# VHH binders against Mucin-5B (MUC5B): the designs that were tried, part 12

Target 1, 189 residues: Mucin-5B (MUC5B), of Homo sapiens (Human) (q9hc84r5073to5261)
Amino acid sequence: CICSMWGGSHYSTFDGTSYTFRGNCTYVLMREIHARFGNLSLYLDNHYCTASATAAAARCPRALSIHYKSMDIVLTVTMVHGKEEGLILFDQIPVSSGFSKNGVLVSVLGTTTMRVDIPALGVSVTFNGQVFQARLPYSLFHNNTEGQCGTCTNNQRDDCLQRDGTTAASCKDMAKTWLVPDSRKDGCW
Short names: E, the ipSAE of ESMFold2; O, the ipSAE of OpenDDE; V2, 0.75 times the mean of E and O plus 0.25 times the DockQ between their complexes.

## First folded at step 4 (VHH; framework vhh_6fv0_2)

Design s7
Fold by ESMFold2-Fast, scan of step 4:
Structure s7 (fold): chain B 189 residues (1-189), chain A 119 residues (1-119)
Amino acid sequence: as target 1 above (189 residues)
Amino acid sequence: QVQLQESGGGLVQPGGSLRLSCAASGFTFSTYWMYWVRQAPEKGLEWVSTISGSGGSTYYADSVKGRFTVSRDNAKNTLYLQMNSLKPEDAAQYYCAKEPYGSDFSDYRGQGTQVTVSS
């Protein structure tokens, strides 16, 4: 199953449904319904402010977060010496391309394209601040995903599954229900 | 081979300041990212701050942002952490650590220096 986002607002779900959604908050891209493989979860934060990103709303980048077992990995783009570079935080600690721990490998292609692999699960995630792609084996994750990436069921009829368990008429309407409440951000709780 | 030696800890009152130092040897110091991490009694290891090899990029945990400043002197192979406005929750053993490559960063930390914040 492959889920993608490009152009900042265009999504393609695991079963191939395309939709457009503009969000300002953090949303669940994908999570396991039943915790079978380390409770794997993916989140997209549309306004991620770090110490190196001064707190002007227009300057805060997107960040993609991966939760796997007890680990948290954040992928974002930051300014270093006047140029954009990928920043990977592994349990809040910046790490370099080639770092690996507990079966998770991170790498950077060029300066901004970050990749996380979990080889034991055949999982890979890439992000460059503008484009996201997650690859999950159907054989392991079928019938066990929910979020903005939809269901990995090989059936587009259930792709727009909302947080409350109902199916929306459009995946744009479904996407907003995967909001992660965050009292630190106005309009996001 | 790789050696890291922390110093500068001690007992301070809330609101006080301390400057920690980490003397490094056994590797080309200027080419590695360096970290400050801490461990409070009965708690796990907590990341505090990171600085790039050149010193041009710094990052801080939210709990210390605005109060702590990391810096380095590559000519002296020394890493520093200036800690201002210390709080009781900052009390911990502080360690410096070298950038991990394919391993847990705890494998590359020194012996630590104790910071106690009490009246």
Scores: ipSAE 0.000, ipTM 0.134, lowest interface PAE 16.3, mean pLDDT 81

Design s8
Fold by ESMFold2-Fast, scan of step 4:
Structure s8 (fold): chain B 189 residues (1-189), chain A 119 residues (1-119)
Amino acid sequence: as target 1 above (189 residues)
Amino acid sequence: QVQLQESGGGLVQPGGSLRLSCAASGFTFSTYWMYWVRQAPEKGLEWVSTISGSGGSTYYADSVKGRFTVSRDNAKNTLYLQMNSLKPEDAAQYYCARELDYGDFEDYRGQGTQVTVSS
């Protein structure tokens, strides 16, 4: 199952349903319905304020967050000496390409394309600040995903599954229900 | 190795039309989402349009919606962009791009085709 986002607002779900959603807060991209594989969860934060963002005094970049077991990995793009560079935070600590811990591997391709692999699960996630792709094996994750990436069921009819368990007529309407609690109240970062 | 080659650009008057083509090779074309992006002088890359692998889903930037149409011919490994009612703001280098794959670090492999709009 592959889920992608491009152009900052265009999504393709795990079963291939396409939609456009323009969010400015933090949303669940994917999480396990039943915690079978470390409670794997992916979040897209559309307003992630870091030290690099304050230098511009204008906008906070986007960040992709991965929660796996007790670990949190954040992928974002920051400005370093006038150039864009990928920044990977592993449990809030910056790490370099080639870092690995507890079955999670991190790499950077070029200067901005970040990749996280969990080989035991066949999971890989890439992010460069503008485009992401998450790959999950159907054999392990079928019938056990929810979020903006939809269901991994090989059936587009249930892709627009909302947080309350109902199916929306449009996945754009579904997408807003995956808002992370409190993100709007605090200015969405 | 993934290869994308754009063609069909040129000079056109405001209100005119152009059809861009992108010849793809080195991958199973029909299984990948494809997109058109453009870059005007001294500007960054701007997303224009996206089409699903089957061609069943298409999406457009607000600035081109209703004027541009993306399509593909999977038997010929070719992506198209039909551009109608061209405006000076559409002048740019146009690139076709492929959806990211595991291990890919670049989305764009074509050299682009130049579109100039002048009155």
Scores: ipSAE 0.005, ipTM 0.147, lowest interface PAE 12.9, mean pLDDT 79

Design s9
Fold by ESMFold2-Fast, scan of step 4:
Structure s9 (fold): chain B 189 residues (1-189), chain A 119 residues (1-119)
Amino acid sequence: as target 1 above (189 residues)
Amino acid sequence: QVQLQESGGGLVQPGGSLRLSCAASGFTFSTYWMYWVRQAPEKGLEWVSTISGSGGSTYYADSVKGRFTVSRDNAKNTLYLQMNSLKPEDAAQYYCAKEGYSSDFEDYRGQGTQVTVSS
């Protein structure tokens, strides 16, 4: 199963349903319904600001977060000498391309494309600040995913599964239900 | 008790080769991913290579890809790192480390073996 987002607002679910959603906050892209493989979870933060940023006036970059077992990996972009560069935080600590720990490998391809692999699970996630793609084996994750990436069931009819367990007529309507409240951000929706 | 013991380091000239070994005990070696990491003087730990429990999957840092090869012998509980075309920037203390849930590399690494690259 492959889920992707491109153009900042266009999504393709694990089963290939396409939709457009313009979120401003942090959303669950995917999480396991039942914790079978380290409680794997993916989040997209559409406005990732540091405490020192002028968040009210500046456009903050996106960040993609991966939770696996007890580890948290954050992929985002930073401005270095006027150019975007990938930044990977492993348990809140910046790490270089090639870092690995507990079966998780991180790398940077080119200057901005960040990649996380969990080879034992056949999982890979790539992100460059604008586009992401998550690859999960159907054999391991079928019938056990929820979030903006939908269900990994090979059936598009159930892709728009909302947080409350009901199915929306539109995946755009489903997407907003996967909001993660963040007390640092006013007016998240 | 997990024990890891590295060996095989030494002094080589640029362009030379070394093979590092890591003898493992205290756990079922074949079921765990293993890592090679290094630390140059006054620098932090740098990941070098990873190998799956079966040996079927290997991964390398960009700085060593094409020059280093990781392998393992599960019957001997031993991890290897074949280092070819060594460069001065490869000079470091090399450690092997075991995969662990929520564990730091420092919690599960051996005492290391020193690699120096100089004429």
Scores: ipSAE 0.005, ipTM 0.127, lowest interface PAE 15.9, mean pLDDT 80

## First folded at step 6 (VHH; framework vhh_6fv0_2)

Design i1 (from g6 with Y102T F106A E107F; at its last look DockQ between E and O 0.01; V2 from the best seeds 0.00; counts 0 for: pae E 9.5 > 2, placed apart)
Fold by ESMFold2, look of step 6:
Structure i1 (fold): chain B 189 residues (1-189), chain A 120 residues (1-120)
Amino acid sequence: as target 1 above (189 residues)
Amino acid sequence: QVQLQESGGGLVQPGGSLRLSCAASGFTFSTYWMYWVRQAPEKGLEWVSTISGSGGSTYYADSVKGRFTVSRDNAKNTLYLQMNSLKPEDAAQYYCAKELDTGYDAFDYRGQGTQVTVSS
C-alpha cells in the first residue's frame, strides 16, 4: 500500500485512486482504524509556522507529522543561510540523519529529502517539503487505514472513506472531511 | 469549452534551452492550477511541474529541479516552461494540463502537445 502527494495538490491513495485537493490546513493522511500498531498516524500540515514565522513571514512551509506510540516526528524544511534544508524534529528536538530511537530510524538524503523507517512494521515515509510517499505493508494494515490516503483494501471502491465512516462520491469530497481543527489558522476549524 | 495549445518545442543540443508555451481558453485561467507533463515513446505520462493559479507556488519533479522554471501570465492566459541545461532524457512530447473541478486526475485535460528532441 503506497500513498503519495506531489505537485502541491495531487494525491494517489493506498489503492491507487488519483485525485486533487487543495487546503491550507492540517489534514489526516492516514491513521489506524483500530489501534493495533502503536496508533500510527500521518498528518500533513500545509501551512506549518514556527513560533516566530507568522509574525515575520508571509508564507510557511509544509510539514509531515508522524505519530507512533508516544513519539512525534515532524518533517519539514527550513532556510539555513539562504538555502533550503530538511529539518526533522523528534519529540520537538532537532535531530540529524542517522538518528534512531525506540524503533524509529531517521535519515536525510541530499539536502531536503527526509526519510523515516519503522522496521518492525515495514513502514517507510519520505518527504522533501513538497512531495511525500508513505509505504505500508498490506499484510499488516489491510482494512485498517483511513484518511486522505484512503483504505488499504486492494479495492478502489471504498477508497473515499470519510471521517464519518461513509464513502464519498469523490475523494476530493472525502479529503476535506479529514480536517484537523486548528484555531490558530483562518478557516481551519 | 476548455482548449489548451502547446508550442515552442523543437530540436536542441544537450545543454541547450527551450521555452514552451501553453495558450489556454474556455475557462477562467487564473483560478486553476496548471501542470506540465511529458511522455516519451513507450513510456507512461510523467509529471514535470505544477504552478498555482496565482503563480505564487511552484513545484518540480526531482529530475528537472534547478533546470526548469514554470511561470504563467494570467493576463495573456498563457503558461510557460523555461527548460535549461537540457539532457537526452528530457526528450518527450510535452503537455500542459488543467486542474479538474472534480477530485480526479488533471492529466485527462491536456492539449495535443509539443515535441522536444535532444540530440547531438
Scores: ipSAE 0.006, ipTM 0.362, lowest interface PAE 9.5, mean pLDDT 82
Fold by OpenDDE, look of step 6:
Structure i1 (fold): chain B 189 residues (1-189), chain A 120 residues (1-120)
Amino acid sequence: as target 1 above (189 residues)
Amino acid sequence: QVQLQESGGGLVQPGGSLRLSCAASGFTFSTYWMYWVRQAPEKGLEWVSTISGSGGSTYYADSVKGRFTVSRDNAKNTLYLQMNSLKPEDAAQYYCAKELDTGYDAFDYRGQGTQVTVSS
C-alpha cells in the first residue's frame, strides 16, 4: 500500500485513487483502525509554526508527523542561512540524519528529503515539504487503515471512508472529515 | 564513560567471511539497541545492522541482507557481526555504535572501528 501527495494538494490513496484536496489545517493521513503495530498514525500539518529556537521560521511550512508506539517524529523544512533544509524532530528534539532509536531510523537525502524507516513493520515514509510518500506492507496493514490515504484494501470503492465510518461520494469530500480540530488555528474546528 | 572496542577485521577474498566483535562497557548494555555502521573510503557513515537490547529484533540494510548476521551476548557485553559472502563493496571501517540518548550527533557513541578489506 502506497499513499502519496504531491504539489501540496494532489493525493493518491493506498489503493490508487487520485484526488485533489487543499486544506489549511492538520489532517489524519492514516491511522490504524485497530492498534496492532504500535498504533501507527501519520498527520499532515499544513501550517506548522514553532517558537523553538531550533527552527528559524520566517514562515509556517508543512509538517508531516509520525506517531509510532510512544514516539513522535516530525518532518518539516526550515530555512538555515538562506537555504532550505530538512528538520527532523524526534520527541521534540532535533536530530541529525542517521539518527536511530527503538527500531526507527531517520535520514535526510540531499538537503530536504527526509525519510523515516520502521524496519520491523516494513514501513517507510518520505517527505520534503511538498511531496510525501508512505509505504505500508499490505500483509500487515490491509483493511486496517483509515484517513486521507484510505483503507488499503485493494478496492478503490471504499477509499473515500470518512471519519464517521461512512463512504463519501468523492475522496475530496472525505478528506475534509479527517480534520484534526485545533482552536489555535482559524477555521480548523 | 561509554566505551566500545571493535575487533575482528582483516583482509579477505571476495566470497569470504569475517566475524566482528564489539566489547562494550560504561553503560547497561542489555537496555540499548546496538548498531553496526561502516564507512568506506570517500563515503559517509552507512548503517549496516541493528539489534534490540534483548536481541529479539534484528534488522539489516538492504545491501547486506542475507549475508550478514548481527547478534549479542548480554552476559559478556559483546556485540557481534557475522559477515558472509563478502563483496569488494563491503570494504570499510566498521564501527559498533550505541543507541543515542540524544539526537544531535548520529552514532556519536562508537568505537575506533576495525578495518575490513575485501580483495582478490
Scores: ipSAE 0.024, ipTM 0.346, lowest interface PAE 4.8, mean pLDDT 90
ESMFold2 (binder alone), look of step 6: mean pLDDT 83; pTM 0.839

Design i2 (from g6 with T31R D101S Y102T; at its last look DockQ between E and O 0.01; V2 from the best seeds 0.00; counts 0 for: pae E 9.8 > 2, placed apart)
Fold by OpenDDE, look of step 6:
Structure i2 (fold): chain B 189 residues (1-189), chain A 120 residues (1-120)
Amino acid sequence: as target 1 above (189 residues)
Amino acid sequence: QVQLQESGGGLVQPGGSLRLSCAASGFTFSRYWMYWVRQAPEKGLEWVSTISGSGGSTYYADSVKGRFTVSRDNAKNTLYLQMNSLKPEDAAQYYCAKELSTGYDFEDYRGQGTQVTVSS
């Protein structure tokens, strides 16, 4: 099951349904319906303003968050001496490319493409601030995912399931229901 | 064989400044990200700052951002932490630590620490 986003707003679900969605908040990309494999979940924060980087950007970059077991990994981009670079936070602490902990591996390809691998699950996630891709083995995660990435069932008919379990008329309509409420962000509750 | 030795701690008044140093040996200093961490009485270990091997990238905890500056001199194998506008809540034992590829094990790869006290 492969879920992707490109162009900042174009999505392809695990089952291959394409749709466009532009949000300003944090949304659930995917999460396990039943916590079988460390309660894996992915989030996209469209305005990540709490980066640990020294350089202040003109605007907050996007951040992709991976939650696995008790670990929290954040992938974002930051400006360093006028150049954009990938920034990986492991449990809120910046780490270098090649860092690994408790079965999770992180790396930076080039300058901005960040990768998270969970070998035990065959899971890989990439993000460069504008494009992300999540690869999950169908054998482990089929029919046990929900969020903007869909259900991973090889059935596009159930890709637009909303947070409340109902089917939306479109995946665009579905996408906004996966908002993570945050009263600190205007319009995100 | 990795050795880290912190220095520069002391007693300062609120609003004061200190500059910590960390002398490193036993490894190729410039190849490793370095960390400052601190532990206050009855509190857990807290991350303070990180600097990349080249020194090109620096990162700070929100609690010290704008007040602390991390730097390094790779020719001297030395890590620095300039602490300005110190607050009582900054009082702690400060440690420098070397990053590990397999996680955070600062117990084995940190110095003995240097005490920072902030009191009027």
Scores: ipSAE 0.715, ipTM 0.882, lowest interface PAE 0.7, mean pLDDT 93
Fold by ESMFold2, look of step 6:
Structure i2 (fold): chain B 189 residues (1-189), chain A 120 residues (1-120)
Amino acid sequence: as target 1 above (189 residues)
Amino acid sequence: QVQLQESGGGLVQPGGSLRLSCAASGFTFSRYWMYWVRQAPEKGLEWVSTISGSGGSTYYADSVKGRFTVSRDNAKNTLYLQMNSLKPEDAAQYYCAKELSTGYDFEDYRGQGTQVTVSS
């Protein structure tokens, strides 16, 4: 099961359904329906503003967040000396390529490509500030994913599953329902 | 106004090669990341490859890794995709696209596309 986003608004679900969605809030890309594998969850924050993430940047960048067990991993891009560089926060602490803790491995390829592997689950996530790709094995995650990345069922008919458990007519409409409310961001309620 | 023009598509046999080009104008080409995406009949857009503004970082979809190579010539404002070992599954309309700015859609920042057909 592979989910991807490129160009800031173009999505391909785990089962290959393509759609366009433009949102400026934080959204659930994927979470487990039933917590079988450490409650794995992926979020995309289109306007990430923390002191660590924005210290070198002129604007609040996109960030991809990974929650697994009790760990919080944030992948984002910052500006260092006028150049974009990848920044990985492991439990709010910046870490370097090669960092490993509790079964989670972190890599930086080149300057902005960040990769997180969870080998026990066969999970791989990459993000460079512009493109993300999440790979989940069907054998472990079948019928157990929901979010903007849809279902991992090998059936595109059920891909547009909304937060309320119903299937939307289009995945664009489904994607809106995965909003994470944040009163600090206007219009993100 | 952003202008992108793809070229180099055509008919090729399985296992053959093609090189696509994308001529860019209306923006400072070297400042922006560029994308290759494709669309087969009755399918949505599928991401193929991405390259950083300097050309120093490249990324590929799993389906094309090892067969396709993205590159750019910032002096000529041109993006390239070298496609080797082509398969029938690679047949599609191929588009180049510029990195999106806030408030714009992918459709505002892509070209007209170029058709790649693999014999069958």
Scores: ipSAE 0.006, ipTM 0.372, lowest interface PAE 9.8, mean pLDDT 81
ESMFold2 (binder alone), look of step 6: mean pLDDT 82; pTM 0.824

Design i3 (from g6 with S57R L100G D101S Y102T D105E F106Y E107F; at its last look DockQ between E and O 0.01; V2 from the best seeds 0.00; counts 0 for: pae E 12.4 > 2, placed apart)
Fold by ESMFold2, look of step 6:
Structure i3 (fold): chain B 189 residues (1-189), chain A 120 residues (1-120)
Amino acid sequence: as target 1 above (189 residues)
Amino acid sequence: QVQLQESGGGLVQPGGSLRLSCAASGFTFSTYWMYWVRQAPEKGLEWVSTISGSGGRTYYADSVKGRFTVSRDNAKNTLYLQMNSLKPEDAAQYYCAKEGSTGYEYFDYRGQGTQVTVSS
């Protein structure tokens, strides 16, 4: 099962459903329905990407967060000497390419592309601030994913599964429901 | 403050039935997924059942599927677990739990629990 986002707003779910979503808060991309594999969860934080007529959306920082067991890994892009560079925070501490801890491997490909691997689960996640891709093996995660990346069921009919357990008419409508709970206190939607 | 209050536990014979209730307050109940979990003496916490905010999706551990039914009444802010065909293995302290609010937690609060005892 492969989920991706590109252009800041174009998503392809684990089962291949395409949709556009431009939320500016923190959203659940994927979480386990039953926390079986270390409570693996993926989040996309678009908080800095406000809608405007300028090119701000194209240059705003975004962060992808990975929670696994007791570890929190944040992939983001920062400015160093006027150039974008990848920044990986492992439990709030910056780490370099090649770092590994407790079965999680991180690397930087080029200057901005960040990769996290969890070999025991066959999971890989890449993010460069504008594009992410998450790969989860169907054999381990089938029928156990939910979020903006949809289900891992080999069935597109159930991909637009909303947080309340119903299927939306469109995945854009579904994607709104995966806002991190109580994030509306941050003044976003 | 988030508050969860379980009730409905008790002593029952093998093959009997119980209905557990969980009264919720301090949060918008209908927006959160809810869980039933249990803990037997000197054992770890075991997931039992999950229900979506609307009640439209339900999930069960293999050990209870077909015997237990989770439901909710969002007008009464109450979660239920109907437990049929109870076995000695089901004896445990049962907790209801609220979906995690931070995005990094499986769930962020559980109540004090209600005891289910299945005597031989």
Scores: ipSAE 0.005, ipTM 0.211, lowest interface PAE 12.4, mean pLDDT 79
Fold by OpenDDE, look of step 6:
Structure i3 (fold): chain B 189 residues (1-189), chain A 120 residues (1-120)
Amino acid sequence: as target 1 above (189 residues)
Amino acid sequence: QVQLQESGGGLVQPGGSLRLSCAASGFTFSTYWMYWVRQAPEKGLEWVSTISGSGGRTYYADSVKGRFTVSRDNAKNTLYLQMNSLKPEDAAQYYCAKEGSTGYEYFDYRGQGTQVTVSS
């Protein structure tokens, strides 16, 4: 099952359904319906604002968050010495390529493409600020995912599953239901 | 002092095979996960494979699954990587790396690496 986002707004679900969605909040890209493998979840924050020793605070780029077990990994892009670079935060701590903890590996390909691998699960996630891709083994995650990435069932008919468990007429309509409420962000509640 | 020394790299044609070795010293080898990582020009560090202390658990990057095999001889304090069906995209500096001792750190030690070149 491969879910992807291109250009910050073009999505392809695990089962290959394409749709366009542009939000300005945080949304659930994918989460396990039933926690079986560390309660894996992926989020996209369209305005990630944080202070970091390695990040310029001049803008709020997009950030992809991976939650696995008790770990929180944030992938974002920042300016460092006048150059755009990937910034990986592991449990709020900036880490560099080659960091690993509890079966999770992080790496940076080139300067901006960040990768998170969970070898035990065969899971890989990549993000460079504009393009996201998540690979999940069908054998482990089929029929147990929900979010903007869909259901991973090899059936496009059920890809537009909303937060309330109903299926929307379109995945675009589905996408907005996966808003993560945040009263601190205007319009994100 | 922890030391890791890779060997076995070289030039091979596509479809060929190489076997890398990593000699480890200065720590209890069998108690640590070991990693193979690689770095191609203008690319970041990429993990290739990992193996548990006992050797009972092995994992591979998708790009090398079915082609590479990691193993270890704890009696010899040596890590191995059998690379079969090599592709041009496998060309890189290959490093042996020791997983961090604290469980929350970078690879705390890495060798100097061995160069793998795949070309016709």
Scores: ipSAE 0.012, ipTM 0.274, lowest interface PAE 8.4, mean pLDDT 90
ESMFold2 (binder alone), look of step 6: mean pLDDT 85; pTM 0.865

Design w1 (from g4 with T31D Y104E; at its last look DockQ between E and O 0.01; V2 from the best seeds 0.00; counts 0 for: pae O 10.6 > 2, placed apart)
Fold by OpenDDE, look of step 6:
Structure w1 (fold): chain B 189 residues (1-189), chain A 120 residues (1-120)
Amino acid sequence: as target 1 above (189 residues)
Amino acid sequence: QVQLQESGGGLVQPGGSLRLSCAASGFTFSDYWMYWVRQAPEKGLEWVSVISGSGGSTYYADSVKGRFTVSRDNAKNTLYLQMNSLKPEDAAQYYCAKELPYGEDFEDYRGQGTQVTVSS
């Protein structure tokens, strides 16, 4: 199962359904319906603002968050000496390429392409601020995912599953239901 | 071509210990992360432990941390799981598996499993 997003608005679900959605909030990309392997979940924050000096910028970039067990990994981009660089926060702490903890490996390819691997699960996630891709083994995750990435069932008919368990007429309509409410962000509740 | 065979399961009383083994063949054993997964009746698969190719890195699910120890002998192409202080909730079919290529079938990269039963 491969889910992807490019251009900040073009999505392809685990089962290959393409749709366009532009949101300004944080959304659930995927999460396990039933926690089996550490309650894996992925989020996209379209405006990630942090107090960290390393992430301080004129604008808030997008951030991809990976939650695995009790771990929180944030992938975002920051400006360093006038150039964009990948910034990986592991439990709120900036880490370098090659860092690994609790079966999670992080790396940076080039300057901005960040990668998170969970070898035990055969899971990989990449993000460079504009393009996102998540690879999950079908054998482990099929019929146990929900979110903007869909259900991972090899059936596109059920890809537009909303938060309330109903299927929307379109995945675009489905996408907005996966909003993570945040009263601190205008329009994100 | 990947072959894995678990052994060492059995019936133990609560608080008892078991040592599982997994014999591997068909691939360069030391190049791959290996993990243990278990499945109890009417429950989903649960990740138990993972160990790096060299054995330098080991990680555990919270449910078994402090009680289970994963290890490997690369010269013998064997993966181990020492299970101490076993609880009834540890009862399950235990599988060893090679790290999964993306999108690959779990069945192709694990053994047939070994049954662990914990009962007084």
Scores: ipSAE 0.007, ipTM 0.253, lowest interface PAE 10.6, mean pLDDT 90
Fold by ESMFold2, look of step 6:
Structure w1 (fold): chain B 189 residues (1-189), chain A 120 residues (1-120)
Amino acid sequence: as target 1 above (189 residues)
Amino acid sequence: QVQLQESGGGLVQPGGSLRLSCAASGFTFSDYWMYWVRQAPEKGLEWVSVISGSGGSTYYADSVKGRFTVSRDNAKNTLYLQMNSLKPEDAAQYYCAKELPYGEDFEDYRGQGTQVTVSS
């Protein structure tokens, strides 16, 4: 099961359904329906504003968040001396390529491409601020994913599963239901 | 307003090469990630490559890794795609696109495209 996003709005679900969704908030990309594997969850914050975000950009970068067990891993891109660099926060602490803790491995490929592996689950996630890819093995996650990445069921008919448990006619309509409320952002709650 | 103009498309044989260019104006080119995307007949839009504003970071779709190279010249406001070892499945209309602001349509941030055809 592979989920991807490019351009901030073009999604391909775990079962291969393509759709466009233009949200500016934080959304659930994937979470386990029933917690079996450390309550794995993936979130995309389309407008991640740290205290250090520059006003000159007139926008904030995207951040991908991974929650696993009690760990919170944030992947984002920041500017360092005029160059884009990947920034990985492991429980709010910056870490570098090669860091590992509690079965989670972190690497940076090149300067901005960030990768997180959870080998016990066969999970890999890559993100560079513009393109996201998550791979989950069907053998472990079948019938147990929900979110903007849809279901991992080997059929597309149930891909557009909404937060209320019903299937939407389009995944664009499904995707907006996965909003994570955030009162710090206008229109995001 | 954003203006993007692709060029360099054409007909090539399998295994051939093309170099696409994209002239940009109406925005601070070096501040934004730029994309190459493509669309084949009766297919959806497929991203090909992305490059950071500085040019220091590039990323490629699996279908083109090792064959295509994205680059940019920020002094000339120009984005490039070097396409080598072209395959029939690479035939498509190719667009350059500026990084999308959240909540905006892709159509407002791309050019009109340039056609790449791969056949003997």
Scores: ipSAE 0.420, ipTM 0.727, lowest interface PAE 2.8, mean pLDDT 85
ESMFold2 (binder alone), look of step 6: mean pLDDT 84; pTM 0.839

